# VH-VL binders against Transcription antitermination protein NusB (nusB), part 2

Target 1, 140 residues: Transcription antitermination protein NusB (nusB), of Caldanaerobacter subterraneus subsp. tengcongensis (q8rad1)
Amino acid sequence: MNRTEAREWVVKMLYQYDVSKLPLEKIFENFYEEHDPGEQKEYIEGTVRGTVEHLEEIDREIEKYSKDWPLYRMPRIDLAILRCSMYEMLYGNIPVSISINEAVEIAKKYSTDDSPSFINGLLGAFVREKGLEEGEANDN

## First folded at step 11 (VH-VL; from Z1 with heavy chain M106F V108Y, light chain V33L)

Design A2
Fold by ESMFold2, fold request of step 16:
Structure A2 (fold): chain C 140 residues (1-140), chain A 119 residues (1-119), chain B 107 residues (1-107)
Amino acid sequence: as target 1 above (140 residues)
Amino acid sequence: QVQLQESGPGLVKPSETLSLTCTVSGGSIRSYYVHWIRQPPGKGLEWIGVIYYSGSTNYNPSLKSRVTISKDTSKNQVSLKLSSVTAADTAVYYCARGYDYWSGYFDYWGQGTTVTVSS
Amino acid sequence: DIVMTQSPDSLAVSLGERATINCKSSQSVSNYLAWYQQKPGQPPKLLINWASDRESGVPDRFSGSGYGTDFTLTISSLQAEDVAVYYCQQYKSTPYTFGQGTKLEIK
């Protein structure tokens, strides 16, 4: 599978972790029974585990930029997308523009009609405040 | 607060097309996945299909050749059409809200509408 | 298609006693299982999702358990308003399928 497909699986696994309440090892076991990640295995497992390990910090960032929209009211697929994207931007070596575009595309495919705009706006605000915009430091 | 209501003709002749509408109130179908489920008299429940936000659909293979589900966002409605009906299609038809794309359980149901297929 | 089989087809239980309904799938559905209550003339009402999670507003006398192929709905102290037909439903894969139902009555 390619990296875009693998990222969709990461989002789905983070969603399952949130809503199904299964332990991560069971979630991985269920995935491997039906799918072969190929060269993406380390990316999938590393990103899912890393996101869960930093979940409290990541959720604080999400809540900060949600304009007082508490996490328990957020669509659970949107939350999973945001968790993945923020982990990648904070701890991964992923260009910010790619992370945001991939998050928006996943939202178009799986979430509500309003989700792409919400996610783009939230991630955009996060990137602007943290100064993570690609080329920002090099363009001045 | 979210309400779903089925509407359409209660009597349909054999070989004709059954056509039903699900009207959503207390929210927008921009935020809801709507499924159709039916229940023949005195029997259990059969999932018919779903329409996703993209407009794509997924149908029960047993009905796939005869079923069309569509949406009209401006009217906040989802429609079901079932072609070439027989007496076996007599049932109560429900529309229901699926939790989301990845969780196909139904937290809100319409009251149902009875459709009888009779000559 | 994943076949869902409930047992028993019907049962009668005295008020205040425990009622137990079983649901078995023809193949593993992990914990992708929901339970519904349906009273005469009404649509089904969601009780339990993810095998064991009670929906908001469902009394705590209702509980679900199980994983894989074997699932149980338990009513710990039967009340008069619990007379209904109960259905299990898998949502692991499409087509989503329901059990045939279990009719619960007061003895």
Scores: ipSAE 0.707, ipTM 0.867, lowest interface PAE 1.1, mean pLDDT 90
Fold by ESMFold2, fold request of step 16:
Structure A2 (fold): chain C 140 residues (1-140), chain A 119 residues (1-119), chain B 107 residues (1-107)
Amino acid sequence: as target 1 above (140 residues)
Amino acid sequence: QVQLQESGPGLVKPSETLSLTCTVSGGSIRSYYVHWIRQPPGKGLEWIGVIYYSGSTNYNPSLKSRVTISKDTSKNQVSLKLSSVTAADTAVYYCARGYDYWSGYFDYWGQGTTVTVSS
Amino acid sequence: DIVMTQSPDSLAVSLGERATINCKSSQSVSNYLAWYQQKPGQPPKLLINWASDRESGVPDRFSGSGYGTDFTLTISSLQAEDVAVYYCQQYKSTPYTFGQGTKLEIK
């Protein structure tokens, strides 16, 4: 599968972790029974495990930029998208504009009519405060 | 409080099209995944299909050739049309809210409307 | 289609006693399983989602368990108001399917 499909699966697995209460190992097992990640296996597992390992810190960042929109009231698919994107921005090596665009496209596909705008606004605020203040350029 | 209410004719003649409307209150169908489920007299429940916020649909293969689900966001309504009905389509018809795109269990149900197919 | 089979079709249980309803799927549904209660003239009411998660407002005497193909709904101390038909439903794959129902009565 390609990276875009793999990221959709990461979001779905984070969603399952949140709502189904299954342990991560069971979630991976269920996925492998029906799907072959191919070259994306390390990315999928690393991102899901990394997000869960840093979940409290990631959620704290999400809450900071959601301003009076508490996480328990957030659509669970939106939260999964934000958790994935925030993890990738904080710990990954991906251009910020790509991360935001991917998050918005996943929201268009799976969440509510209002979700793409909400996610774009939240991630944009995060990037403005963090990326603009500390500025980095990626080298090839 | 989210509420769903079905409406439509209680009696439909064989070979005609059954047409029902689900009206949603206490929320917007722009954020809901509305499903239709039916229950023949004295029998169990059968999932008919769903319309997603995007307007796309997914139908039970057993009914797919005869069913159309559509929505009118300006009226906050979802409609069900089932063509070429027979006595086997006699049932109570429910609309229900699916939790979200990935979780197809139903946390809110309408009261149901009884449809009888008879000459 | 994933076939959901409940057992028994009906049962009678004394007030205050334990009632147990089983649900089997024709293939694994992981924990994508919900339980509903339906009283005469009413729509189904969601009791349990994800096999074991009780919905808000559902009394503690209701519990669900199971994984894969075998699931159980338990009412630990039957109350008169629990007389109803109970349905399981899988939501792993479309078409979503329901069990045939289990009628619960007071003995």
Scores: ipSAE 0.707, ipTM 0.864, lowest interface PAE 1.1, mean pLDDT 90
Fold by ESMFold2, look of step 11:
Structure A2 (fold): chain C 140 residues (1-140), chain A 119 residues (1-119), chain B 107 residues (1-107)
Amino acid sequence: as target 1 above (140 residues)
Amino acid sequence: QVQLQESGPGLVKPSETLSLTCTVSGGSIRSYYVHWIRQPPGKGLEWIGVIYYSGSTNYNPSLKSRVTISKDTSKNQVSLKLSSVTAADTAVYYCARGYDYWSGYFDYWGQGTTVTVSS
Amino acid sequence: DIVMTQSPDSLAVSLGERATINCKSSQSVSNYLAWYQQKPGQPPKLLINWASDRESGVPDRFSGSGYGTDFTLTISSLQAEDVAVYYCQQYKSTPYTFGQGTKLEIK
């Protein structure tokens, strides 16, 4: 599969981790029973595991822009998208503007009418606050 | 609080089109995944299909050739049309809210409306 | 279609005793499994999602378990108000399908 397809699967796995309560190893096993990641295997597993490892930190950032709502009230697909994108911006080696654009496209496909603009605004503000503007990736 | 209410004719003649409306209150259908489910008298439940907030649909293959689900966001309504009905289509018809795109369990149900197909 | 088969078709249990309803799927649905309670003249009511997660307001005596193809709904101490038909439903893939139902009665 290509990287865009792989990222959609990462988002879906983070969603499953959130709502299904399954351990990550079971989520990966279920995926491999039906799909072949090909050359994307390390990207998928690395991104999912890394996101979960930093989840508390990432969720704190998301909460800054959630207008005093607890995260449990956010559409769960939006939360999964935000978690994936923030992990990639902080620890991935891709331009942040590309990460934001792909998050918005996933939101258009799977979430609510308001989700693309919400996702874009939240991630944009995150990028400005962290000094990641102009699309440079964080190398840490 | 979200509420769903089905409405439409209770009696439909064979070969005609069954047409039902689900009216949603306490929320907007722009953010909801509305499903239709039916239950023949004294029998179990059959999923008919879903319309997503985007307007795209997914139908039970057993009914796909005869079913259309559509929405009217200005009226906050979702409609079901089932063409070429027979006595086998006699059932209570429910509309229900699905949790989201990837989770098709139903946390809110309408009261249901009984449709009888008879000459 | 994924076929959902419940057992038994009907069950009689004394007040205060444990009731167990089984649901089997024709292929793995992981934990994409919901349970509903339906009383005469009413729509189904969601009890359990994701095989074991109790819906808000559902009494603690209801619990769900299972994974893959074999699932169980348990009522730890039956109350008179629990008399109903119970359905399992998979949502792993469309068409979403329900078990045939289990009628629970007081013995």
Scores: ipSAE 0.700, ipTM 0.865, lowest interface PAE 1.1, mean pLDDT 90

## First folded at step 14 (VH-VL; from A2 with heavy chain Y53H)

Design C1
Fold by OpenDDE, look of step 15:
Structure C1 (fold): chain C 140 residues (1-140), chain A 119 residues (1-119), chain B 107 residues (1-107)
Amino acid sequence: as target 1 above (140 residues)
Amino acid sequence: QVQLQESGPGLVKPSETLSLTCTVSGGSIRSYYVHWIRQPPGKGLEWIGVIYHSGSTNYNPSLKSRVTISKDTSKNQVSLKLSSVTAADTAVYYCARGYDYWSGYFDYWGQGTTVTVSS
Amino acid sequence: DIVMTQSPDSLAVSLGERATINCKSSQSVSNYLAWYQQKPGQPPKLLINWASDRESGVPDRFSGSGYGTDFTLTISSLQAEDVAVYYCQQYKSTPYTFGQGTKLEIK
């Protein structure tokens, strides 16, 4: 499992946590029953847990840049993608360019036709407002 | 609110291709995952397949070789084609909206259209 | 394929009494389970998703429970309008599959 695949699973777990009402530990258990994260285990668990721990803060940030589209109206997948990406940029030391690009790619795969552009725009605005700099790819 | 409506021929001859159309209103299919489900007379429900926003599809393996699902975003329509039909394909056919890619429950249904396979 | 099996196939319950319908999966579906109500000449109507979450507009007398392989739909006090066929459906994996249905009638 590479980092890209791992990130997709992070998004999926965040999605599941949001919609299924399952405990986070159960979500991990379900995942490990069918998949081996290998060297990505720490990234996956750290990112999911970290996102959940900072969920209120992250959601407030998302709301700042989505005035015309409140959180409750967003596709749940889009919300999961945004939460993951913002956590990565704020706390995960993931380069902005990588996080945004990966977020957009996940949206292309699993969300609506309009989601990629929406996510790209929102994250772009977030990055500009926060003064986050684009870094080189440091995904291990 | 979202509405789905199936349309197509009520009668199809054996070995021919069944063609149905699902017209969606109250929303864009660009944001939806549209599924096809059928129900033979007096029997249960069988999932046929789904078309995703990307245009990719996923079919029931039992029907995969005969099923094609496509969409026309300009018309806000999804199509079902089932080739080489037999009497076993007689059923009420429904199109339904799936919640999203990862949640395959159906929150909105069409009224269904009856298709009879007979010579 | 994941096989869904409901029990009983048919059930007669008196008005105001509790109705219980069971659904079993051949393998674990976690809580990726939905319940539908279908009346004659109508499409199925979504009642419950995620095993226990009522859809908007569904009366409180309907409840879902279960996780893994065993699930239950309960109508706490049967009403005349509840006469229908009920289906469980798993969406853990494709192909999505339904139970064979349970016909609920008034005794």
Scores: ipSAE 0.691, ipTM 0.893, lowest interface PAE 0.9, mean pLDDT 94
Fold by ESMFold2, fold request of step 16:
Structure C1 (fold): chain C 140 residues (1-140), chain A 119 residues (1-119), chain B 107 residues (1-107)
Amino acid sequence: as target 1 above (140 residues)
Amino acid sequence: QVQLQESGPGLVKPSETLSLTCTVSGGSIRSYYVHWIRQPPGKGLEWIGVIYHSGSTNYNPSLKSRVTISKDTSKNQVSLKLSSVTAADTAVYYCARGYDYWSGYFDYWGQGTTVTVSS
Amino acid sequence: DIVMTQSPDSLAVSLGERATINCKSSQSVSNYLAWYQQKPGQPPKLLINWASDRESGVPDRFSGSGYGTDFTLTISSLQAEDVAVYYCQQYKSTPYTFGQGTKLEIK
């Protein structure tokens, strides 16, 4: 599978972690019963585990830029998208504009009609305040 | 609070097309995934299919050649059409809200409408 | 299609006693399992999602358990208003499928 498809699976696994209450190992086991990630296995597992490891920090950032809108009222697919994208921007080495665009496209496919605009605005504000610019990491 | 209500003709002749409408109130189908489920008299439940907010659909393979689910966002309505009906299609038809795109359990149901297929 | 099989087809339980309904899937559905209650002339009502998570407003006497292929709905102390048909439903993969139902009566 390609990286875009792999990122969709990362979002789905973070969603499952949130709503199904299964431990991560069971979530991975369920995925491998039906799918072969190929070259994306390390990315998928690393991103899911890393996001969960830093979840409190990531959720605090999400809540900060949602202007006190509580996370429990957020569509659970939106929250999963934001968790993935914010982890990648904080700890990954990818252009920020690509991370935001991928998040918006996942929201268009799976969440609500208003989700793409919400996610784009929230992630944009996060990027501007943290001074994260496209190409700031050593992606050259 | 979300409410769903089915409507349509209660009697349909064999070989014709069954046509039902689900009207949603207390919420918008722009954010909800509406499924159709049916229940023959005195029997269990059969999932018919779903329409997602994007307009894409997923149908029970047992009915796929005969079923069309569509939506009209301006009327907040979801429609079911089932072609070439027989007596086996006699049932109570429900529309229901799926939790979201990835979780297909049903937290809100309409009251159901009975459709009888008979000459 | 994943076949969901409930047992028993019907049971009678005395008021205040424990009722147990089983559901078995033809292949693993993980914990993608919901339970519904349906009273005569009414639509199904969601009781349990994710095998064991009770919906808001559902009395504490209802509980669900299980994983994989074997699931159980338990009513710890049967009340008169619990007379109904109960259905399990898997939502791991489409088509979503229901068990055939279990009719619960007062003994």
Scores: ipSAE 0.734, ipTM 0.871, lowest interface PAE 0.9, mean pLDDT 91
Fold by ESMFold2, fold request of step 16:
Structure C1 (fold): chain C 140 residues (1-140), chain A 119 residues (1-119), chain B 107 residues (1-107)
Amino acid sequence: as target 1 above (140 residues)
Amino acid sequence: QVQLQESGPGLVKPSETLSLTCTVSGGSIRSYYVHWIRQPPGKGLEWIGVIYHSGSTNYNPSLKSRVTISKDTSKNQVSLKLSSVTAADTAVYYCARGYDYWSGYFDYWGQGTTVTVSS
Amino acid sequence: DIVMTQSPDSLAVSLGERATINCKSSQSVSNYLAWYQQKPGQPPKLLINWASDRESGVPDRFSGSGYGTDFTLTISSLQAEDVAVYYCQQYKSTPYTFGQGTKLEIK
């Protein structure tokens, strides 16, 4: 499995955590029964667990930049994409342009016609305000 | 309030093509995934397929060779065509809104339209 | 295809009593399970999603439970308006499949 495929699974697992209410361990167990992550296992688990561990902070950031769109009105797939992308940019040391591009591509594949533009705008605003560009660490 | 309404001919001859339209109001198919489900008289429900926002489709393998689902975003409509029909295709046909791409349960249903396949 | 089997096929229950409908899948569907009510001449109406989450506007007397292959819909105190056919549906894998239905009547 390549990193792009692995990130799609991270988004799907965060979605499942949100809508199915299953514990993370059950979500991972179900995934391993049907799929082989290969070299991406630590990335998948680390990103999913890390996102959930920081979920309140991440959701506050999402809500801050989603003016007039409270989280309960947001398509649940968009929310899962944003949660993954913000975690990666804050904690995962990934170039922000890559994180945004991958988030937009996942939105094109799985969400709504308006989702790619919404996600791109939201993540772009977040990156600009935090001074995160091309892998720049925010906190110093 | 989202509303779905099926329309099309109620009688179709064997070997011909069944053609139905689902019109959505109170929302946009740009944000909704419309599925088709059918119910033969006195029997249970059979999922036919879905069209996603991208235009991609996923069909029940039992019908895949005969089914086409398409959409017209400007009219807020989704269409179903089922070719080479037989009496076994006699059913009430529903369009329904799926929750999203990954959750295929149906929170809004049309009223249904009866299609009879007969000479 | 994942086969969904309901039991019983029909059920008669006295007003005010508990009704229980079972649904079994041929392989695990985790909790990707919905329940619908269908009255004569009407489309199905969604009652429960994710095995146990009641849809908005559905009376509290309806509840769902289960995981994996075994699921239950319970009506805690049967009302006259609950006479209908009930269907379970899995949405774990396409094609999405429904149980054969359970006809619920007043005894």
Scores: ipSAE 0.782, ipTM 0.882, lowest interface PAE 0.8, mean pLDDT 91
Fold by ESMFold2, look of step 15:
Structure C1 (fold): chain C 140 residues (1-140), chain A 119 residues (1-119), chain B 107 residues (1-107)
Amino acid sequence: as target 1 above (140 residues)
Amino acid sequence: QVQLQESGPGLVKPSETLSLTCTVSGGSIRSYYVHWIRQPPGKGLEWIGVIYHSGSTNYNPSLKSRVTISKDTSKNQVSLKLSSVTAADTAVYYCARGYDYWSGYFDYWGQGTTVTVSS
Amino acid sequence: DIVMTQSPDSLAVSLGERATINCKSSQSVSNYLAWYQQKPGQPPKLLINWASDRESGVPDRFSGSGYGTDFTLTISSLQAEDVAVYYCQQYKSTPYTFGQGTKLEIK
């Protein structure tokens, strides 16, 4: 599978971890019984495990930028997308603009009409406040 | 707080099209995944299909050739049409809210509307 | 289609006693399993999602368990208002399917 497909699976696994309350090892087992990640196995497992390992920190960041949208009221698919993207931006070797764009595309496919703009705004604010965005000084 | 209410004719003639409307209140269907489920008299429940926020649909293969689900966001309504009905289509028809795209259990149900197919 | 089979088809239990309803799927549904209560003349009401998670406002005498193909709904101390038909439903894959129902009565 390609990286875009793999990231969708990461988001779905984080969603399953949140809503189904299955342990991660069962979630991986269920996935591998039906799917072959190929070269994406290390990305999928690393991102899912890493996100869960840092979950309290990541959720604190999400809460900081969701002032009018408390986490318990947030669509669970949006929360899974944000968890994945924030982990990738904080710990991954993945360009910030790619992570945000892919998060928005997943939201368009699976979440609500308002989710893409909400996610884009939240991640944008996170990127600016943490100093993760690329400056225009390097545009040539 | 979400409420769903089915409406439509209670009697439909064989071979005609059954047409029902689900009116949603307490929120916008821009964010809701509305499903149709039916229950023949004295029998169990059968899932008919869903319309997603995007307008795309997924139908039970057993009914797919005869089913159309559509929405009118300005009226906050979801419609069901079932063509070429027979007596086997006599049932209580429910609209229900699915939890989200990846979890298809139904946390809010309408009261149901009884449809009888009879000449 | 994933076939959901409930047992028994009907059950009579004395007030205050334990009622147990089983649901089996024709293939694994993991824990993508919901339980509904339907009283006469009413729509189904969601009791349990994800096999064991009780919905808000559902009395704690209702509990669900199971994984894969075998699931159980338990009412620990039957009350008169629990007379209903109970349905399990899988949501692992479309078409979503329901069990045939179990009618619960007071003995």
Scores: ipSAE 0.759, ipTM 0.881, lowest interface PAE 0.9, mean pLDDT 91
Fold by OpenDDE, look of step 14:
Structure C1 (fold): chain C 140 residues (1-140), chain A 119 residues (1-119), chain B 107 residues (1-107)
Amino acid sequence: as target 1 above (140 residues)
Amino acid sequence: QVQLQESGPGLVKPSETLSLTCTVSGGSIRSYYVHWIRQPPGKGLEWIGVIYHSGSTNYNPSLKSRVTISKDTSKNQVSLKLSSVTAADTAVYYCARGYDYWSGYFDYWGQGTTVTVSS
Amino acid sequence: DIVMTQSPDSLAVSLGERATINCKSSQSVSNYLAWYQQKPGQPPKLLINWASDRESGVPDRFSGSGYGTDFTLTISSLQAEDVAVYYCQQYKSTPYTFGQGTKLEIK
């Protein structure tokens, strides 16, 4: 499993945490019953747990840049993607360009026709406002 | 409020192709996952398939060889085609909105349209 | 395919009494389980998703429970308008599948 696939798992787990009302540990168990994260296990668990721990802060940030689309009206998949990406950029030391690109790609795959551009725009605005620097691509 | 409405011929001859249209109002199909479900008279529900926002589809394996689902975003419509129909395909056909890609429950339904396969 | 089996096929309950409908899956579906109500001549109506989460507008007397392979829909106090066929549906994996339905009538 590569980092791209792992990130997709993170988003799925965050989504499930949001909508299914399952405990986080049960969400991990369910995924690991069907999949082997391999070397990505630490990234997956760290990112999911970290996002959940910082959920309120992250959600407040999302709200700042989503004036016309409140969180409760936002597609739940988009919300999961945004939460993941923001955590990666704020706490995960993931280069901005990579995080945004990957977020957009996940949106293209699983969300609505408008979600990729929405997510790209929101995250772009977030990056600019926070003054986050673009990093180099990970070799993993 | 989102509304779905099925339309098409109520009678189809054996071996012909059943064609139905789902017209969506109150929202754009660009944001929706539209499913087809059918219900034979006095029987339960069978999931036929879904079309995703990307235009990709997923069909019930039991019907995959005969089913085609497509969409026209300009008309806000989703179409179902079922080829080589038999009496077993007689049913009420529903189009329904799935919550999203990962949550395959159906929160909005059309009223359904009856299709009878008969000579 | 995941096979969904409901029990009983039909149920008669007195007004004001509790109605219980069971749904079993052939393999675990976690909590990827929905319940629908269908009245004659109408499409199914979503009642419960994620096994226990009531849809907006659904009366409090409806409740869902269960995880894995065993699920239950409960109507705590049956009302006349609750006469219908009820279906469970798994959405853990495609193809999505429904139970055969339970016909609920007033005794």
Scores: ipSAE 0.866, ipTM 0.932, lowest interface PAE 0.6, mean pLDDT 95

